# Designs tried in a protein design chat: VHH binders against Interferon-induced very large GTPase 1 (GVINP1). Part 27

Target 1, 242 residues: Interferon-induced very large GTPase 1 (GVINP1), of Homo sapiens (Human) (q7z2y8r1479to1720)
Amino acid sequence: DKRLFVLSILGLQSSGKSTVLNALFGLQFTVSAGKCTQGAYMQLLKVEETFTEELGFDFVLAVDTEGLRAPEHSNKSKDRDNELVTFVIGLANLTLINIFGENPSEMQDILQIVVQAFLRMKQVKIFPSCLFVHQNVGEATATDQTMDGRRRLEQKLDEMAAIAAEQEQCLDVTCFSDVIRFDVNTHVYYFAHLWDGNPPMAPPNPRYSHNVQQLKSRILMTATQESRGNIMKISDVKSRVQ
Below, E stands for the ipSAE of ESMFold2; O stands for the ipSAE of OpenDDE; V2 stands for 0.75 times the mean of E and O plus 0.25 times the DockQ between their complexes.

## First folded at step 19 (VHH; framework vhh_8emy_2)

Design k3 (from z5 with S104E H107R; at its last fold request DockQ between E and O 0.71; V2 from the best seeds 0.63)
Fold by ESMFold2, look of step 20:
Structure k3 (fold): chain B 242 residues (1-242), chain A 121 residues (1-121)
Amino acid sequence: as target 1 above (242 residues)
Amino acid sequence: QVQLQESGGGLVQPGSSLRLSCAASGFEFSYYGMHWVRQAPGKGPEWVSSISKSGGYTRYATSVKGRFSISRDNPSKTLYLQMNSLRPEDSAVYYCAAGIFTDESGRPDYRGQGTQVTVSS
């Protein structure tokens, strides 16, 4: 009866993930109307009645994950991260992949897990969307290095898609765009440093606020598109989580 | 960078009309639901009206329905409130705000500094 858009965010601990969520929704993000499942926290956000007809949904379920840890030390940590990422991507209509800094190599194992999860969703005819968010990109080199960062991310995603396709024996997949609708130029968002200087003396960076506004607009557009094709009622989501 | 600037307030007699404007800049105005909220001295904020991003859907508080009309012009990034048949109880600072979630689930993304409307004599 009520329509639900599910938005999740994935990323390493201390990567600014919760700061982005709080900036997007203007709240301290707490587990107030959801449940903690496998390290995921959920909050239900009610859309004002005036807007629901045009937006195509009545609620947003925001899913904030327990921060993913570096995989270098334990296979148990990697297995848990695989389970969490698969659950979250399978639940969400849109997933934000949060990367801290300008070099995606730190998140290489997480990107591998994410690409495999999306490939598995494609194989079961679930079509989630994703956006990538790079936090704390340097101001002086933002344009130049974000162009380089886009090329590097695209190459890594394509490489991981090809590897996953061979492992899963899906020869119709050669690049990440074969796995999911993706354009590295429009699905990757770069965020300036939150503070313009050192925090006790520095004001908040106005560029960060602009980056948040751009991302929020894209999220709302994506949610509206999903409501036309595949948005679930709250009862369907509850059953799916059980 | 985001700014919402209200204008058009003033001192008027009961039964008068006023038109408030809210000029927006620094965000994608056409993607946001917009609101008018008012606050009288010694009282909490009171929701007045909301309008959807296209302008196709509107809602009004019971206290103003039939007297106030909300509208927007997305090309000029301006929100309006036409206030007719003003009463002394309409006296308040009027704020424009942007956002899509309810107060219970969140706060408006942006809010202006307000314009004073005073209805007396």
Scores: ipSAE 0.437, ipTM 0.785, lowest interface PAE 1.8, mean pLDDT 76
Fold by OpenDDE, look of step 19:
Structure k3 (fold): chain B 242 residues (1-242), chain A 121 residues (1-121)
Amino acid sequence: as target 1 above (242 residues)
Amino acid sequence: QVQLQESGGGLVQPGSSLRLSCAASGFEFSYYGMHWVRQAPGKGPEWVSSISKSGGYTRYATSVKGRFSISRDNPSKTLYLQMNSLRPEDSAVYYCAAGIFTDESGRPDYRGQGTQVTVSS
């Protein structure tokens, strides 16, 4: 019965989720423009046996998911998205929340679903972690924009936490950090655009590679900080998926 | 930018010793397990040795066990491979690689340009 660290990613359709996972682990999740990924795709990565004792797990399970708010599911989209997000967050030790662009309405909807899911996990004594990935951040005002962006994100998450707390009658929750361990300064990553210019002639953006490296380091750090009690066995995962 | 730079290779006689070094930069070295991999002409890559992030655990290919020793210095971000009792079959380009997954997954996170080791009489 081998030990699994489960990493999942959530985000809107065509937000670059698969690209991030591929870049992180050299994986080959299908990146298709215009086709909605259905369900969740999983890849199992075997950890070098030399490292398993220190890491505390034998495999990494990477979980790619279909895009949220997919037009193809417009009528049942909210319920389906809620179920998917709850399932994915419940399955994972760490979930990447991928945000592309600055559409306030779309962001709010996703954040609400995500916060609700984490609150539900807390209620059943599951304590997963999350990292936010905000993609397509411009270079010119990166520092100021990122500071303001972090502040805004934190405010929104706190608002969603308050709403969720009221809905679930959780009096001990007033902010997002009451739901899960979260620091907006260390759990949010801003990614540059993948390309330096306009494809197909544009070269890869070296900043993107750097951002991926930073995120990967954070993921590894998070994985090693997980208590042995939080690491699932393959048998546990099978039971949760079935 | 992530960089792994191997050094210490060369032409030596059978039975001699070499010490390879790999200088790492641009990433959190202490978070990564490290590997040595070699590739001989006309052959695929061959795993040589691995060392855990703390250096507390090491593993070696059967072909080099007892002759090679892997070590690391996290403060200086350097990986080492001490190669003793070298044989002609040890001749290859030696690569330093960073990653936590097995070679069967085929792609380390980072890999250097390699250093040539030639063992010949």
Scores: ipSAE 0.810, ipTM 0.927, lowest interface PAE 0.5, mean pLDDT 89
ESMFold2, look of step 19: ipSAE 0.381; ipTM 0.757
ESMFold2 (binder alone), look of step 19: mean pLDDT 84; pTM 0.854
ESMFold2 (binder alone), look of step 20: mean pLDDT 84; pTM 0.851
OpenDDE, look of step 20: ipSAE 0.802; ipTM 0.925
ESMFold2, fold request of step 23: ipSAE 0.417, 0.425, 0.389; ipTM 0.772, 0.783, 0.766
ESMFold2 (binder alone), fold request of step 23: mean pLDDT 84, 84, 84; pTM 0.850, 0.851, 0.850
OpenDDE, fold request of step 23: ipSAE 0.775, 0.779, 0.785; ipTM 0.912, 0.912, 0.915

Design k4 (from z5 with K53R F101W; at its last look DockQ between E and O 0.73; V2 from the best seeds 0.00; counts 0 for: pae E 4.3 > 2)
Fold by OpenDDE, look of step 19:
Structure k4 (fold): chain B 242 residues (1-242), chain A 121 residues (1-121)
Amino acid sequence: as target 1 above (242 residues)
Amino acid sequence: QVQLQESGGGLVQPGSSLRLSCAASGFEFSYYGMHWVRQAPGKGPEWVSSISRSGGYTRYATSVKGRFSISRDNPSKTLYLQMNSLRPEDSAVYYCAAGIWTDSSGHPDYRGQGTQVTVSS
């Protein structure tokens, strides 16, 4: 019975989730524009035997998910999204929350669902981690924008936490950091554009590669900090997925 | 920018020794397991050795076990491969790679340009 570290990614449809996963681990999730990924796709990565004792797991299970708020599911979209997000977060040791663009309404909806899911996990004594990936960040004002962006994100997460706490009658929760271990300065990553200019003639953006490297390092750090008790066995995962 | 730069290769006689070095930069070296892989002309890549992040665990291909020794220095971000009792069949381009995956899954996170090792009488 081998040990699994489960990494999942959530985000809106066409937000570049699969691209991020592919870049992180050299995976081959389908990045096709126009087709909505249905459900969750999983790839199993075997860890080198030399490293398993230090890492505490034998495999990484990467989980790609369908986009949230997909137009194809407009009538049942909210309930379906809630179910999917809860399932994916519950399955994962670490979930990447992928945000593309600055649409406040869409962001708020996703954050609400995500925060609610984490609160539910806390109630059942599951303590997963999350990292935020904010894509499509411009170069010119990157530092100022990122600082302001972090502040805004933290504020929104705290607001959503308060709302969720009220709904679930959790009196001990007043902010997002009460729901999960979270620091907006270390758990949020801003990604540059994938391309330097307009495809197909544009070269890859070196900054994107750098951003991927930073995120990868954080993922590895997180994985090593996970307590052995939080690492699932393959049998546990199978029972949850089936 | 991530960089892995191999050095120390060359032309040597059978039975001789070489020490390869790999200088790493642009990433958190201490978070990554490291590997040596080699590729001979007309052959696919062959895994040679791996070392854990802390250096506490090492593994070797059967073909090099007892002759090669992998080590690392995390403060200087350098990977080493001591190659003793070299044989003609050890002739290949040797690559330094970073990643936690098995060789069978084929995708290290980062890899260098390689250094040529030629063992010939």
Scores: ipSAE 0.657, ipTM 0.844, lowest interface PAE 0.8, mean pLDDT 89
Fold by ESMFold2, look of step 19:
Structure k4 (fold): chain B 242 residues (1-242), chain A 121 residues (1-121)
Amino acid sequence: as target 1 above (242 residues)
Amino acid sequence: QVQLQESGGGLVQPGSSLRLSCAASGFEFSYYGMHWVRQAPGKGPEWVSSISRSGGYTRYATSVKGRFSISRDNPSKTLYLQMNSLRPEDSAVYYCAAGIWTDSSGHPDYRGQGTQVTVSS
């Protein structure tokens, strides 16, 4: 009977997904009461009782996934990745899409899978939210060129949406904003490098800590807004996972 | 970047009152639940009190209920603890803390450096 906000993170293998979750919540990610299903690892975070009435939820389920693989190497890997993405997006109130660095091929891989998954959710009337986290970008990209990076990401998402819409024969989808609620200016977060220099001699990068704070604030705001009628009960999540 | 600065501690006699303050910066204060936690030498940390983001909900440890009052002022980004009828067992370093999670480590997201309260004759 307790209320649950589900937060998931998706990304390619070795893309720093667990690092983001650990930075956001102080997790040393361990499968807590959760199950390793379809390559997903879950940890349940209890909201302190004093806050639950005001926030509108009692727990957060943090879901970390096994990294997605480049699809061109295996059809079995593609089937597993599609199943994993469908599970994660279908379960989560909010999904973080984690992109590490600026490798165009890796960005293509994750964006294609994600856009297809959200289009499938739209077709079955499931309306999850997403935020994009673009990690390990140069300072110029993070401060001076963010508008260009946002425009490039938006264009790529729109291209993937058009391709997915053609494959699924969806006449009403021409861009990514037709698939889900998305604003490239407010739904994309850029993260600096974790360290200023080479570990272990380098200190933690204060810009990374600030980026984490901004994202955390947005997640809490989103969770509070979702509590106004979109938050699942724990019993509903249990059924959905099984 | 996040900073929590406690103040208002000191040496007082049993039965005295003391008001602690905690000035917050580096995060959106009004989005966070706040806590007071204390730690005496040779003991583990002990939760004292919590207050919700708006200040509308409060909780207290049984050992301080009825004697301590937690409050916050969101415009000034300040958390308070009014401590009345102080006892020697209230002697500890008092930390303010921010966060809404209870995890297996028992730590909130952020904690200050603390202010010493000593109650002795």
Scores: ipSAE 0.221, ipTM 0.667, lowest interface PAE 4.3, mean pLDDT 75
ESMFold2 (binder alone), look of step 19: mean pLDDT 83; pTM 0.830

Design k5 (from z5 with E28Y I100M S104E; at its last look DockQ between E and O 0.80; V2 from the best seeds 0.00; counts 0 for: pae E 3.1 > 2, grease 27.3 > 24.2)
Fold by ESMFold2, look of step 19:
Structure k5 (fold): chain B 242 residues (1-242), chain A 121 residues (1-121)
Amino acid sequence: as target 1 above (242 residues)
Amino acid sequence: QVQLQESGGGLVQPGSSLRLSCAASGFYFSYYGMHWVRQAPGKGPEWVSSISKSGGYTRYATSVKGRFSISRDNPSKTLYLQMNSLRPEDSAVYYCAAGMFTDESGHPDYRGQGTQVTVSS
């Protein structure tokens, strides 16, 4: 049996999540225009045989979801988004939560769904990991701004966790770190703008490339740690999907 | 900034030996499996050899097994390829690369600019 590490990315439509995933692994994901027959796009990547014993897995399944709150969906898109997020978080060993810009209402919507899904996973003893990727934060962002951003995100996550805990009657949950392993200082990655200026004349932003390298290193470290008890076989993934 | 800089190539006669080096910087070298890929003019890339992050596991293409030896030194962030008993068909640009994947299953995270090896009389 081959071992599989599952990595997924969640985020709003047009939030740059596929761009991050493509930059991480050189993948090209297709997003349907109009009606979509699939909730997720998946690509299986074979790990070079030489590396598999030390890494603890043989394949990576990269999952890119259709955007949450996609304007192309029917009146039941909210229920579909909830089902998709729960499925993806339950399937993945590591989920990247992609947040674009600083709009509070967009952030609130995705955080509510995500926190609820992680709480459900805790209740059934599934222990996925998450990292937050916050893209397109002001070019002049200083250390002080990222500290403020981390505190605001932590507060929002804690608020959503408290709300979810009340709804699910979980007395032992008061903050997001009670739901999953989380440290706002090490689990949140800020990405600069992809281009330094306006395309097509703008060069790639070197800070974006550096952000990608840091995230890759963290994902690899997380995958290696997960191999010690949370990596599933490919046959198990087929059963779980069905 | 990530850099992979190959060196040690040159023009040699058949039967000669060369040692290629690849100096790495700008990433956590000891976290990455490494490999050598070569490309002759007018041909596609050809995988040559891979080495695990600790150096404990190695693999070679059939065409070079027994003649080439891959190694790494994690403290100095350097990858090596010892090439013995060189043949004219070994002539190519040799690239080092870092990552979990080969070109046919995915892209490596990083590639160098290459060093030319030419084996001829």
Scores: ipSAE 0.325, ipTM 0.735, lowest interface PAE 3.1, mean pLDDT 75
Fold by OpenDDE, look of step 19:
Structure k5 (fold): chain B 242 residues (1-242), chain A 121 residues (1-121)
Amino acid sequence: as target 1 above (242 residues)
Amino acid sequence: QVQLQESGGGLVQPGSSLRLSCAASGFYFSYYGMHWVRQAPGKGPEWVSSISKSGGYTRYATSVKGRFSISRDNPSKTLYLQMNSLRPEDSAVYYCAAGMFTDESGHPDYRGQGTQVTVSS
């Protein structure tokens, strides 16, 4: 019975989730524009034997999920999204929250669902981690934009935490950092465009590669900090997925 | 930009020793497990040795066990391979690689250009 570190990714449809996972680990999740991934796709990565004792797990399970707020599910979108997000966050040791663009309404809806899910996990004494990936960040105002972006994100997360706390009657929760261990300065990553210019003639953007490397390093750091008690066995994961 | 630069290769006689070095830059070296792999002419890549991020755990291919020693210095971001009692069959291009997963699971995250080791009488 081998040990698993479960990494999942959540985000809106066509937000580039699969692309991020593929870039992180050399995976082959289907990247399709306009087509919604149905359900969740999983790939198992075997950790090199030399590292398993130090890391505390034998495999990384990467979980790619269908896009949130998919038009195909417009009538049942909220309930379905809530269920999916809760399931994925509950399954994972670490969840990547992928944000593309700056649509405030869409972002708020996703954040609300995500914060609610983490609060529910806390209530059942599950303490998963998350990292935010904000994609499509321009170069010209990258520094200022990122600083302001972090502030805004933190504020929104805190607001959502307060709302969720009220709904769940959790008096000990006033901000998002009360829900999970979170620092907006170290748990939020801004990604450049994948391409330097307009495809198909544009070369890959070196900045994107650098961003991927930074994120991967954080993922590895998080994985090593994960308590052994939180590491699931394959049998446990199978029972949760089936 | 991520870079792995191997050095220390050369032409040596059987029974001699070499020490390979790999200088790493452009990524968080201390977070990565490191590997040495080699490729001889006409053969596929062969795993040689691995070392955990802390250096606390090491593993060797059966063919080099007892002769080769892998080590790392995280502050200087350098990987080493001490090769003793070299044999003609050790002749290959030696690559430094960074990665968490086995070759079966995919390609290493990063790999150098390699350094040539030739063992010949």
Scores: ipSAE 0.791, ipTM 0.920, lowest interface PAE 0.5, mean pLDDT 89
ESMFold2 (binder alone), look of step 19: mean pLDDT 82; pTM 0.836

Design k6 (from z5 with S104E Y110W; at its last look DockQ between E and O 0.76; V2 from the best seeds 0.00; counts 0 for: pae E 2.3 > 2)
Fold by ESMFold2, look of step 19:
Structure k6 (fold): chain B 242 residues (1-242), chain A 121 residues (1-121)
Amino acid sequence: as target 1 above (242 residues)
Amino acid sequence: QVQLQESGGGLVQPGSSLRLSCAASGFEFSYYGMHWVRQAPGKGPEWVSSISKSGGYTRYATSVKGRFSISRDNPSKTLYLQMNSLRPEDSAVYYCAAGIFTDESGHPDWRGQGTQVTVSS
């Protein structure tokens, strides 16, 4: 059967995650004010035959998930989000964690769910890769790769890992790098605003395009490395999604 | 800003040769597979040829196999198409494109503005 590289993106509702996938691969995910995809949308991308031997896979499955923290009045929304995130992370070879803006509350919400899901994958000996995409940051942060932003994210990830470790009774986990292979300096990509101002009067932001190119290169490199040891066949993915 | 700039097109007689060039900038050229696609008047795009990022693998449409040769020079970020034994049916706008995926599964990441090749009989 054909070999499949699975790429997914996770993020809060209205966080621009479909926009990132569209910018990366030209995917046809819905992007609109106040509307997000419901559940998960999957798009299968065929690798051109000329490249399959050199890359080591035949298809990419792009997975865009329903925005986390869907509007609900109870804890049922949190349980649904946890189940969706666990499923998506367990399915994917590489997961992009989309954080929109510099809102600490938004970062806390998504990081808590994601860290717990990765910890659960570690407990069942599934070792997916992740990259963080921090969107809609100030021009200085996007250009200069500010050490302050990286330190804040690292601190929050370590805090969430320690909390999750207590909740899951994993006494050997004290920081996020104990959960998965992660380096805040190489696994975080900062994206400027898509528009330099308000559309339609605003010009496209050239820094956003540059940010996309950097991330594309890292995704391709990661996929090539995964193809040497940790790539799924289509039949295996079908079994995991029922 | 990603740019793909084709050149080398023109008006030629049947049986002639042309060499198309595509200068690339604004992305890491050596990480991407490259393609030539052509579009004749009143027709949809037609894939012509592809070359892997290292240049080690190439493919051609049946209609051009044996007559066209794709190559690349990664240090100069340039893609080439050598077109020999040109026929009137080769008349089209030729585009270079970058990407790992075909139009069958999705759009290529980038495509140039094209260069016109006209073979008059």
Scores: ipSAE 0.359, ipTM 0.742, lowest interface PAE 2.3, mean pLDDT 76
Fold by OpenDDE, look of step 19:
Structure k6 (fold): chain B 242 residues (1-242), chain A 121 residues (1-121)
Amino acid sequence: as target 1 above (242 residues)
Amino acid sequence: QVQLQESGGGLVQPGSSLRLSCAASGFEFSYYGMHWVRQAPGKGPEWVSSISKSGGYTRYATSVKGRFSISRDNPSKTLYLQMNSLRPEDSAVYYCAAGIFTDESGHPDWRGQGTQVTVSS
């Protein structure tokens, strides 16, 4: 029975989720525009045997998911999204929350669902981790924008945590950090554009590659930490997926 | 930008020794397992050796076991391959690679440009 680290990604439709996963691990998830990914797609990655003892796991399961708030599911979108997010977060040791753009309404809806899911996990004594990936961050004001962005994100997450706490009658929860271990300064990553300019003539943006490397390092760090106490076995995952 | 630069290759006689080096930059070197892979003309990539992030664990292909030694220095961000008792069949381009997954697919996270090793009488 081999040990499994499960990494999942959530985000709006066409937010670049598959692209991030592909860039992180050299995977081949479908990135086609206009076609909605249905459900969850999984790829199993075997860790080199030399590293398994130090890392604490034998495989990484990467889970790509359909986009949230997909127009194709407009009538049942909210319930479906809630179910999907809860399932994916419950399955994963670490979930990447992918945010593209600055639409406050869309962001708020996603954050509410995500925070609610984590609170539910806490109630059943499951303690997954999460990292936020905010894509499409411009270069010119990157530092100021990122600081302000972090503050705003933290505020929104705290607001959502308070709302969720009230709904679930959790008196001990007042902020998002009460739901899960979270630091806005270390758990949020800002990504540059994939391309330096306008495709198809634009070259790849070196900054994007750098951002991917930073995120990957954080993922590995998190995985190593998680393996000390909450590592899943393949048998456990199979039972959850089936 | 992630960079892996191999050096130390050359033309040597059978039975001789070489020491390869790989200088790493642009990423957290100490967080990654490192690999040596080689590719001979007309052949696919062959895994040679791996070393864990701390250096505490090493593994070798059967073909090089007992002759090659992998090591790393995390402070200087350098990977090494000591090659002893070289044979003509060891002739290949040697690549330094970073990643945690198996090398069977030949798809590391990052790989250098390689250094040529030729063993010939």
Scores: ipSAE 0.667, ipTM 0.848, lowest interface PAE 0.7, mean pLDDT 89
ESMFold2 (binder alone), look of step 19: mean pLDDT 82; pTM 0.828

